# VHH binders against q96fz2, part 16

Target 1, 269 residues: q96fz2
Amino acid sequence: CGRTSCHLPRDVLTRACAYQDRRGQQRLPEWRDPDKYCPSYNKSPQSNSPVLLSRLHFEKDADSSERIIAPMRWGLVPSWFKESDPSKLQFNTTNCRSDTVMEKRSFKVPLGKGRRCVVLADGFYEWQRCQGTNQRQPYFIYFPQIKTEKSGSIGAADSPENWEKVWDNWRLLTMAGIFDCWEPPEGGDVLYSYTIITVDSCKGLSDIHHRMPAILDGEEAVSKWLDFGEVSTQEALKLIHPTENITFHAVSSVVNNSRNNTPECLAPV

## First folded at step 1 (VHH)

Design g7 (framework vhh_etentamig_d1)
Fold by ESMFold2-Fast, scan of step 1:
Structure g7 (fold): chain B 269 residues (1-269), chain A 125 residues (1-125)
Amino acid sequence: as target 1 above (269 residues)
Amino acid sequence: EVQLLESGGGLVQPGGSLRLSCAASGFTFSDYYMSWVRQAPGKGPEWVSGISYSGDSTYYADSVKGRFTISRDNSKNTLYLQMNSLRAEDTAVYYCARGLYDTSGYYYPDAFDIRGQGTLVTVSS
């Protein structure tokens, strides 16, 4: 996973993240640095994306089941990085393989500190290799939506007006992430950055790409991944596995250029 | 199994040229974007250049644009970096890497998977 869509306006995104805390109280996640959230149909690594994380990371003695939503840099900068410019770390920390996460220091250390987050997106893009050509076919991959499960494919069969209305009730893709906090040696604001955990593709996606993000399907999985105060690293890692509860459709090559940021990026072709 | 072997580094005078090579084995070379990454003494890694699986698209860091040229020969499973007009600040260990490091580029289909052992380039008089 190296490209996502997360285009919802901040207020729509916030409502889409409504949840219940451990005591059953309905809540909306509280924003940190909301000004850094930039909606886009075509988000690449090094850009900021919204993530959910436990309030306990920011407030000592907070209820670990309460959630913060914050934009974080995609591409984990380890806390041990000693250079003054984080952009100088060019090693790819965009994704973290589930099978080696406990062997790589960049991921093992923050995971041991409970630095788990849920990465939010409308969906993600993957490029299918095509035999006999050097071209790849991009696909937009996302959770089945209420209308998609009951009728034909949304976006392919619906009018433009119906496709626009679906965003008000869109089920966001919730991907398991690990984040870290990097403090500039010269002082300044702490940088929060994340990586997306990846697993082997499920059967349904195997013809498109051999890997997929670790998707947390449903509120129970999301809650357990975030709650580092009550759920150990060992227990949380049991949530990391392929999922079949996913759908997709082919999109145009417009999405190939990460500078293109229009609805055409995810429209069916 | 999967292996990347860099070569071509050495000592060169400012203004000189070097051509780096990377021999790939153990995977289908033509299915991957490839990159060159360097690490100068006392500095973090810096992505230098990337090339698409076919060689049709190339990407460069601003610091090397116009001086370096990345290319590949899929029939030989080999990646190249032609370095011209070398400067003292180009002194670094150069690594061949599978994947595209630059996340600000136009097309980013695959995340980086592996890198080689590196080849040292020293630019001094």
Scores: ipSAE 0.000, ipTM 0.126, lowest interface PAE 18.9, mean pLDDT 82

Design g8 (framework vhh_etentamig_d1)
Fold by ESMFold2-Fast, scan of step 1:
Structure g8 (fold): chain B 269 residues (1-269), chain A 122 residues (1-122)
Amino acid sequence: as target 1 above (269 residues)
Amino acid sequence: EVQLLESGGGLVQPGGSLRLSCAASGFTFSDYYMSWVRQAPGKGPEWVSGISYSGDSTYYADSVKGRFTISRDNSKNTLYLQMNSLRAEDTAVYYCARDRTYYGSESYFDYRGQGTLVTVSS
């Protein structure tokens, strides 16, 4: 997973994240640094993306089931990194393989501190390599969406004319992430950055790409992943596995250039 | 716990009709494609029909097109299969299935009910 779409306006995104805390109270996540959220149809590593995390990370006695939403840098910078410039990190931390997460210090340490987050997106992009050509076909991959009477059949909703109507009630993709906090050695603001955990692709995606993000399908999985006060690392890792509850469609090559940020990036074919 | 409970099967003569029902519980029914899958004695499972979340889109195997109609009632968490012009080759156990298969992918059904037997004979 190296490219996502997260284009919803802040207020729409916030409402899409409505949840219940452990006492059954309906809540909206509280924003930190909302001005750093930049909606885009084409988000690449090193840009900021919104994540959900437990309020307990910021407040000593907070209920660990309460949620904060905050923009974080995509590409985890470990707390132990000693250079002044995070871009000088020698290895890529855009993704973290589920099978080696407990073996890599960069991920094991923050995971041990309960630094689990849920990465939010409209969906993600993958490029299918076609044997015998140098051309790759991009696909937009996302949760199946509940169809309204106004959106019509699934085929009709996939047409350009009906695509815009889907966003009003869009179910956000919720990906399991790990974050860390890096303090510049010469002072300055703490950098919050994250990585997306990856797993083997499901059967439905195997012809497009051999890996997929670890998707947390439903509020129970999201709640358990975030609640580091009540759910241990070992229990949380049981949530990390491929899911078949995903759909996709082919998109144009416009998405290939990460500088392109238009609805055409995710429009069908 | 996901549960799917089929009913409506029975013995029917060739050319007859039956309506199958499937009561779903333990998940948000309206969030899933649903399918009917059948298995004739000594054969592997065969996908019969599928329906989208809202019921707006329906899909049928070539062997049943024009004879079977799939529908759903999301307010009752119930899936239906209306079977008309039944033939001896329609004899099978019919399973309600939660359909995780997506466009362009291999068929995948993560939950199936216990099944209901449909026998078409004189």
Scores: ipSAE 0.000, ipTM 0.108, lowest interface PAE 19.8, mean pLDDT 84

Design g9 (framework vhh_etentamig_d1)
Fold by ESMFold2-Fast, scan of step 1:
Structure g9 (fold): chain B 269 residues (1-269), chain A 122 residues (1-122)
Amino acid sequence: as target 1 above (269 residues)
Amino acid sequence: EVQLLESGGGLVQPGGSLRLSCAASGFTFSDYYMSWVRQAPGKGPEWVSGISYSGDSTYYADSVKGRFTISRDNSKNTLYLQMNSLRAEDTAVYYCARTSYDYIWGSYPDYRGQGTLVTVSS
């Protein structure tokens, strides 16, 4: 997973993240740095994406089940990185393999500090190899969406008006992430950056790509992954596995260029 | 009020073992990352080891890794440090410290106990 869509306006995104805390109280996640959130149909590594994380990361006495939503840089910069420019990091930290997460210092250290986050997206893109050509077929991959009253299903046959209606009740893709905090050696604001944990592809996606993000399917999985105060690293890692609860459709080559940021990027062909 | 009470220090021969305990009171023990910090005679404080809220994640200074084991019992509000293969260089006052997740490596505790003296000598 190297490309996503996260285009919802901030207010719609916030409502899509409504949750219950440990006491059963209905809540919306509280924003940090909301002005840094930039909606896009075509997000690549090094851009900022919204993530959910426990309030306890920011407030010593906070209930660890309460959630913050914050934009973070995609591409984890380890806290121990000594260069002044994060782009000089030699290894790629866009994704973190589930099978080696406890063996790689860049991921093991922040994971040990409870720096688990849930990466939010409308969905993600993958490119299927096409036989007999050097071109690849892009697909938009996302949670199955519940049909709302008169909104219709999402598909090539739906009108533009019906497509706009589905976003009001869109079920966001929730991917397991690890984040870290890096202090620039020359001064400046602390950089929060994340990686997406990846697993072997499920049967449903195997014809598109051999890897997929670790998807947290449902509020129980999301809450356990975020709650580093009550859920141990070992317990949380049990949530990291392929899921079959996913759907997809082919999209046009417009998405191939990360500079293209239009609804056409995720529209069915 | 917040209280941390260390015990288990004493005189031990090189190669010996000691188990330190820290009894915590006045706060919800399971809500805090805990650490051990030591100060050798005439030297500044040195972070030794840290442990997460649940006890599932443990961290060690290179000087003690493989020899010391940190653990906690949240039902008893107690922190432990098992020290094996002790050397003369481990001689120090050992302090139990309460810390936040952000300070577990840096040993920037918001509270520490009175300490317990460990002397490694023949």
Scores: ipSAE 0.000, ipTM 0.171, lowest interface PAE 11.5, mean pLDDT 84

Design h1 (framework vhh_etentamig_d1)
Fold by ESMFold2-Fast, scan of step 1:
Structure h1 (fold): chain B 269 residues (1-269), chain A 123 residues (1-123)
Amino acid sequence: as target 1 above (269 residues)
Amino acid sequence: EVQLLESGGGLVQPGGSLRLSCAASGFTFSSYEMSWVRQAPGKGPEWVSGIDSSGRYTYYADSVKGRFTISRDNSKNTLYLQMNSLRAEDTAVYYCARDKYSSGWYRGAFDIRGQGTLVTVSS
């Protein structure tokens, strides 16, 4: 996974993240640095994306089941990085392979500190490698969406303005991530950055790409991944596996250039 | 220092075989998809083969399919190209290339390439 869409306005995104804490109380996640959230149909590594993480990371004695939502840099900068410019990092930390996560120091250390997060997106993009050519076909990949009376017929007989209603009830993609905190050597604000854990592709996606993000399908999986106060690293890693509960459609080459940030990026061709 | 160093080229007769190697250093090799790209005399660059970061999934240009095999050894930070049934048309400088995007591919998106190794197929 190296390109996502996360275009929802902040208020819509927040409501899409409604959850229950351990006591059964319905809650919305509390924002940290909300001004750093930049909606886009075409998010690349090194940009900021919203993630969910446990309140216990920020507040001593907080209920570990309560959630914060915060923009973090995509591309994990390890806490031990000694240079002043994170963009000069010699390692690609956009993704973290599930099979080697406990072997790689950059990921093992923050994972041992409970630094698990859930990366939010409308969906992600993959480019299908075709035999015989260097050309690639991009696809937009996302959770199956629940059809309502308002969203039951996307692109049917309604005006284009009615399509905006589909996003009011959109089920966000929830990907397993690991984050770390880096303190600049010359001072300044702590940088929070994340990586997306990847697994072998499921059968349904194998013709598009042979790797996929580790998707946390449903609130039980999301809750257990985030709750580092009650769920050990060993138990949390059992949630990391391919899922078949995913859908996709081909999109135009407009998405190829990360500077293109329009609805055409995810529209069916 | 980020480096890619190709080796294994040489003169070979039609129908012969060669194995190319690319030694990578200065970056986490296992995090990147890798490709082989060649440039024949007087022609533009041609993509030959690609391999995902795990080494399980491979892709080939139609011109080399069934004759060439790409592989990698992440423990040694090395990329390989086994070339069999070589033809005069395979004569080119072969380059090792790192894909800019670890999970996403698009044509021409290589952020580093080595100096190349010459393969000449001639009687």
Scores: ipSAE 0.000, ipTM 0.347, lowest interface PAE 12.3, mean pLDDT 85

Design h10 (framework vhh_etentamig_d1)
Fold by ESMFold2-Fast, scan of step 1:
Structure h10 (fold): chain B 269 residues (1-269), chain A 122 residues (1-122)
Amino acid sequence: as target 1 above (269 residues)
Amino acid sequence: EVQLLESGGGLVQPGGSLRLSCAASGFTFSSYEMSWVRQAPGKGPEWVSGIDSSGRYTYYADSVKGRFTISRDNSKNTLYLQMNSLRAEDTAVYYCAKDYKGTYYHYGMDVRGQGTLVTVSS
């Protein structure tokens, strides 16, 4: 997972993240650095994406089940990185393999500190290799969505008008992430950055790509991943596995160029 | 109520060993990173060692690397510090600290116990 869509306006995104804390109270996540949120149909590594994380990361004595939403840089910069320019990091931290997460220092250190986050997206893109050509077919991959007028999921065969209306009640994709905090040695703002944990693809996605992000399906999984105050690293890692509760449709090659940022990037073809 | 109770301190000769324990109660011990912090007479606090919630990953200050070993037993809600090759400069009150802020630069001073005195002297 190297490309996502996260295009919802800030207020719509916030409402889509409504949740219940440990006591059953209905809440909206509180924003940190909301001005850094940049909606886009075509998010690549190095850009900022919104993540959910526990309020306890920022406030002493906060209820660890309460959530903050904050934009973070995609591409984890380890806290121990000593150079002045994070773009000079010599290894790719866009994704983190679930099978080696506890062996790589860049990921095991922040994970040991409870720095778990949930990466939010409309969905993600993958490019399928087609036999007999050098062309790859892009797909938009996302949670099943409820139709506005009838019970059931929206699909590729539905009209563009139905797709326009679905965004008001869109179920966001919730991916397991690890974040870290890097303080520039020459001074400046602390950089918050994240990586997406990846697993083997599920049966439903195996014809598109052999890997997929670790998707946290439902509020119980999301809550346990975020709640580092009550859920140990060992327990949280049990949530990291392939999921079959996913759907997809083919999209236009417009998405191939990360500079293209229009609804055409995720429209069915 | 969060409680941390340190024990195991005492008087030892240079080159000797001590094992400190910290009994934790009032919170889900297995979900928090734990640290040892020390304060020598007339000096500020110094972070000594940290251990992640699972017990798999450990971290040490340069002054104690190779001599001290941090460990935990989540079934007993207990944190340990094995101190070998003790030096006069290790003389300090040792505190058990809960580190739950998830930040690299903040080490565990939010909740600490009463401390246990370690004196290294002939």
Scores: ipSAE 0.000, ipTM 0.125, lowest interface PAE 14.3, mean pLDDT 83

Design h11 (framework vhh_etentamig_d1)
Fold by ESMFold2-Fast, scan of step 1:
Structure h11 (fold): chain B 269 residues (1-269), chain A 122 residues (1-122)
Amino acid sequence: as target 1 above (269 residues)
Amino acid sequence: EVQLLESGGGLVQPGGSLRLSCAASGFTFSSYEMSWVRQAPGKGPEWVSGIDSSGRYTYYADSVKGRFTISRDNSKNTLYLQMNSLRAEDTAVYYCAKHLGSRYYPTYFDYRGQGTLVTVSS
């Protein structure tokens, strides 16, 4: 996964993340560094995206089932990195393969510290290879959505006007992530950065791309992934697998250039 | 594990009534919004009705407003759907569904039960 959309205004995004803690009390996640959140239809690596993580990472004796929402840099910078510029990392940490996550030091160490997060997006983009040409067809991939004016899921046949209204009740894509904390050697603020865990594509996506992000489908999976105080690394990793509960539609080539940040990036064509 | 067991379906004549029940276990029932979803022969799932965790706020699809009443008994972990003035178009398998725990998410369901068949025919 190398490109996402996360365009909801802060208040709408916060409400979309309403959840229940361990005792069943309904809550909204508390923001950390809200000013660093930049909505965009076309998020690439090195940009910031909102993630959910346990309050226990920030507050001693906090209930580990309570959630913080914070912007983090996409592209994990390991805590041991010694250069002054994070962009100087010579290896790609945008994604982390599920099958080797416990073998790679960059990911194994933060996992051992319970540094699991849920990466939030409207959806993600993938480019399908077209035989006989060098051109690729981009697709926007997201959870099935409920129509705002009628019961049932939103479909490809719905009008563009209906698509404008879906954001009021959009179900955010919830991807399993690992984060780490890096202290600049020359001083300055701690950098929080994340990677998205990837798995083999499900049957429904296999014709578009061979890999997909590890999607946490539903609140039980999200809660267990985040709750590092009660759920061990071994148990949490059982949540990492392909999912079929996903839909998609073709989009225009406007999305190809990461500098393009307009609704046309995810509009059906 | 979450379990939802629907009951109360059957054959009924047009204009008749049925009461569906859903017995829930494996989660704190009183903390979740619940819904009824139906699937008619040859059609996709259709959301029918929803109720908040307290039982005070109820929501209905336009096709059933004024005819169906959703309710819950948190002391018994049971969800109900009272169906009146039934029509042939109400023929479907009815499923009890647990929400993601918040009305701010799109009404999305996990752990749909086995379903109970309602046939409206003369």
Scores: ipSAE 0.000, ipTM 0.109, lowest interface PAE 17.3, mean pLDDT 82

Design h12 (framework vhh_etentamig_d1)
Fold by ESMFold2-Fast, scan of step 1:
Structure h12 (fold): chain B 269 residues (1-269), chain A 121 residues (1-121)
Amino acid sequence: as target 1 above (269 residues)
Amino acid sequence: EVQLLESGGGLVQPGGSLRLSCAASGFTFSSYEMSWVRQAPGKGPEWVSGIDSSGRYTYYADSVKGRFTISRDNSKNTLYLQMNSLRAEDTAVYYCAKDQYSRSLYYFDYRGQGTLVTVSS
């Protein structure tokens, strides 16, 4: 996974993340650094994306089932990194393979600290590589959406304008992530950055790409991944596996250039 | 700084074989898809073959399928292209390329200096 869409306005995104805490109380996640959230149809590594994480990471006595939403840099910068410029990191940490997560120091250390997060997106993009050609067909990949009378069905969305009606009830893609906190050696704000855990693709996606993000399908999985106060690393890792509960459609080459940030990036062709 | 250094080219007769190598540095080689691209005299670049980051999935242009084999050694940061049953039409400078998810050959981040393969009697 190397390209996502996360275009919802902050208020719409926040409401889409409504949840129940351990006591069954309905809540909205509390924002940290909301000004750093930049909606986009075409987000690449090194940009900021919104993630969910446990409030216990910020407040010692917090209920670990309560959630914070915060923009984090895509591309994990390990806490032990000693250079002054995080762009100088020699390792590509945009994704973390599920089979090596406990072997790689960059991921094992923050995972041991409970630094699990849920990466939010409208969906993600993959480029289908075919035999015979270097040209790739991009696809937008996302959760199946609930059909409603007001929002219109996913099958009826044939232009960027029609997709606007769908976004009011859009089910956000929830991907398992690991984050870390890096303190610049010469001072400045703590950098929060994340990686997306990847797994082998499911049968439904195998013709598009051989890998997929580890998707947390439903509130039970999301809750267990985030709740590092009650759920051990070993138990949380049992949530990391391919899912078949995913859908997709082909999109135009407009998405290929990460500088393009328009609804046409995800419109069906 | 991303650096790619190709080697292994040379003069070979039709039906012969060559193995090209590409030494990569300046990036996390094991995390990127790699490709071989060639450019024949007076022609534009042509994509030849690609390989995923793990080495499990390989892709070939129709013109080389069944004759060429791409492989990689992530422990040595090295990409290979085994070329068998070479034809005069395979004559070109061969470039190693760090692959980007792109529709166009012209979106490759970097190509090395290339290695010349000449197939003639």
Scores: ipSAE 0.000, ipTM 0.391, lowest interface PAE 11.0, mean pLDDT 85

Design h13 (framework vhh_etentamig_d1)
Fold by ESMFold2-Fast, scan of step 1:
Order: sequence, then structure tokens, then C-alpha cells
Structure h13 (fold): chain B 269 residues (1-269), chain A 123 residues (1-123)
Amino acid sequence: as target 1 above (269 residues)
Amino acid sequence: EVQLLESGGGLVQPGGSLRLSCAASGFTFSSYEMSWVRQAPGKGPEWVSGIDSSGRYTYYADSVKGRFTISRDNSKNTLYLQMNSLRAEDTAVYYCAKGVTRYSPYYYYMDVRGQGTLVTVSS
């Protein structure tokens, strides 16, 4: 998973993340650094993306089931990194393989500290290799959306106008992530950065790409992944597996250039 | 009654600039995403630019990115499009459009369009 869309305005994104805490109280996640959130149809590594994480990471004795939403840098910078510029990190930490996550120091250490997060997106993009050519076909991959009385079937329309009514009730893709906190050696603000855990592709996606992000399907999975105060690393890792509850459609090559940030990136072709 | 009144179009030479305005009335302007859509002679409508209800987040078609700037003034119920480095292919009738939902993924063919304002880029 190397490219996502997360274009919702901050207020819509916040409402899409409405949840219930352990006591059944309905809540919206509280923002940290909301001004660093940059909505985009085409988010690449090193950009900031919104993630959910437990309030207990910031407040001693907080209810671990309460959620914070914060923009974090995509591309985990380990807490032990010694250079002044995080872009100088020589290892690609955009994704973290589920099968070796406990063998890699960069991921094992933050996991041991409970630094689990849920990475939010409208969906993600993958490029299918086309037979007989070097051309690749991009696809937009996302949760099946609940059909509202006004929205119709997403991706089943010939025109982009049929998508007009879906974003107000869009079910965000919720991907399992690991984050870490890096303190610049020369002083300055703590950098929060994340990686997306990846698994083998499900049957439905195997013809598009051999890997997929570990998707947390539903509020129970999301709650258990985030709640590091009650759910151990061992138990949380049981949530990391492929899912078949996913859909997709082909999109224009416009998405190929990460500098393109328009609705055309998501439009069915 | 929802009303959108575009203005600011005209004849301009290649490389020139124009600023379009759209005066909105009959709905809570500050609650809706707004867009500019254009239709060139003999062509279908093309979405140009969109802006969220707060004015903080803006979106542009690749053909205008870096040249056009969308903005809004919610206190005046007015939408703007600043067009710089105009090209012959920018010649079109420009329409102000109200979103059909507060946060549409596509600003192409919106619910309510104004009467349009003609922009002609020619020498």
C-alpha cells in the first residue's frame, strides 16, 4: 500500500469517525494538530495522513477506549534514529510486513509500547500489471459502501455525477498501523510517524496485487487494535489478516503522478 | 429560490487574467461546497475547481492547476475564480455551481448552476 485518498474536509472526516467508548458513550475523536491535516485524492509516503490512536498515549490514566485523531507522517521514523533530517532514513518504512513485524526492531519496539494506530483513508490505490505490456492499470480499492436512498451504487455508474451523494455517508477505510515518536536531536517538536501493516492479498484482490493493507473491518476490530490498555500486542496481532470485504474499480492514469490531486483520481473509467 | 449570478467574463488575450464572481442567494451559502464548471463551444461540461464550505480546502482540474485560484467570502455569499495565464483552450462559458451534497467527490455537473459568464481567450 503506497498510495491513498483521504480528501474529506476535517469536519466531515471527524463525523465519519464517530464511535462509542467502552462505557457506551457516543463520542467524536478529539483532534491533535488539526492544522496539519491536508486532504488529498492522492496521498503518497512522507505526506501527513490522519490516524486514530488511544487517548491513553497522551494522558496518564485516560480511558484507553477514548480516541484521538491526529495527522502523522507516512513513513515511520524510529525513536532511535540519530540523524537531524528524517528524510535521510535509509530504510523504507511505508509498509510493515505482518509476517516479520516482530523481527524488525523498527516495528517491534513501538508495538511493545502499544503504539498502534488506525490509518484513515477514503480508499487506497494499487497498480495491476497488464499482460504483454509494461503498462499498469490503477485501481481504487475501498470498503463496500452502504447504499443510501440518494447515493445509489458506488462504482456502478457511467458518470461521476452518481458519486455526488456518497461522501456525506462514506465508510472510511480503516487500516492497521504502527506509529513511533521521534525527538529531533537538535530540539524541536516530536515527530509522530506511522507505517501500514501489510498482509497477503485476499482472493478478490489477487489479480490486482499480491499484497494488501491489513484492514480492520468494523468497530470491534478497530476498538481492539487501538485499546493498548486492555488488549495485549499478542491479542491485537490476531486482528491482522486479509479481508474479502472490499471492492474496487479501475481509474484513470491521472493518479499515477502523486502531484495530481483532483476527483479524477477516483473517477471510474 | 436558489439563485447564482456569475460575472466577470469577457474577451482577454492569451496570457491575460480575469476574475470571476458568483453572487449566491436563497440558501445557506456557508454550508455548501461550491464549484466552477465550464463548457467550451461544442463540448460537454468540464469541472474546473471546487472549494469546501469553510474555504480552507481547494481542488483543481489538472488543466488549470497552478493558473487558477478558487476562493469564497462566506460573509458576502460570494464565490470567486482568479484566472491567470489564460490560454485559448480556456475559452468557455463558466458556471457557478452549488454542491448537491455538502461534500461531493465530483464537482462535475452540480445540482444548481447559474446563468454562466462567457470567457473568450483570443487575440
Scores: ipSAE 0.000, ipTM 0.123, lowest interface PAE 17.5, mean pLDDT 83

Design h14 (framework vhh_etentamig_d1)
Fold by ESMFold2-Fast, scan of step 1:
Structure h14 (fold): chain B 269 residues (1-269), chain A 122 residues (1-122)
Amino acid sequence: as target 1 above (269 residues)
Amino acid sequence: EVQLLESGGGLVQPGGSLRLSCAASGFTFSSYEMSWVRQAPGKGPEWVSGIDSSGRYTYYADSVKGRFTISRDNSKNTLYLQMNSLRAEDTAVYYCAKYGSKTYYSGLFDYRGQGTLVTVSS
């Protein structure tokens, strides 16, 4: 997973993340650094994306089931990184393989500290290698969406006009992430950055790409992944596996250039 | 394909009781949180109740707390809503929903079916 869409306005995004804490209290996640949230149809590594994480990471006596929403840099910078410029990190931390997560110091250490987050997106993009052509076919991949009422014979929103309407109640993709906190050696603010855990692709996506993000399907999986105060690393890792509850459609090559940031990036072709 | 089939609705007098059922198929029922959502005529959808995959933890909207009880039977792939002390304001079509928000009905539910109508009237 190396490209996502997360274009919802901040207020819509916040409401889409409504949840109940362990005591059954209804809540919206509380924002940290809300001004760093930049909606985009075409987010690449090193940009900021919104993630959910436990309030207990910021407040020592907080209920670990309460959630913060914060923009974090995509591309994990380990706490031990000694250079002054994070962009000079020699290895790619955009994704973290589930099969080696406990072997890589960059991921094992923050995971052991409970630094689990849920990465939010409208969906993600993958490029299919096509036999007999030099081109790659991009696809937008996302949770199945449902309308709250059926007003006609249209079973799915498959036209540009209909896609506009589904954003009002869009189900956000919830991907398992690991984050870390890096303090610049020469001083400055702590940098929060994340990686997306990847797994082998499910059968439904195998013809598009051989890997997929570890998707947390439903509030129970999301809450267990976030709740590092009650759910151990070993128990949380049981949530990391391929999922079949996913859908997709082909999109135009407009998305190929990460500088293009328009609805055309995810519109069906 | 996910299929959810609601049943048990009907006409009942204020103060009466009804038990709704939802038969689920097309997914591993025991692995998912389930919810009940209702929609009254001329109003938007309202989340009513939720239950975790194990059946241990239940959640209720303030409007139904103390009157409704959500439960599930994972061996039968069936979700239930026991509704007691029914009021005219409970009149709505009730839908069974697979996973989603427990706090707000924001279209996060993956439900199928036409729902079951509950009418509370004297």
Scores: ipSAE 0.000, ipTM 0.129, lowest interface PAE 17.0, mean pLDDT 82

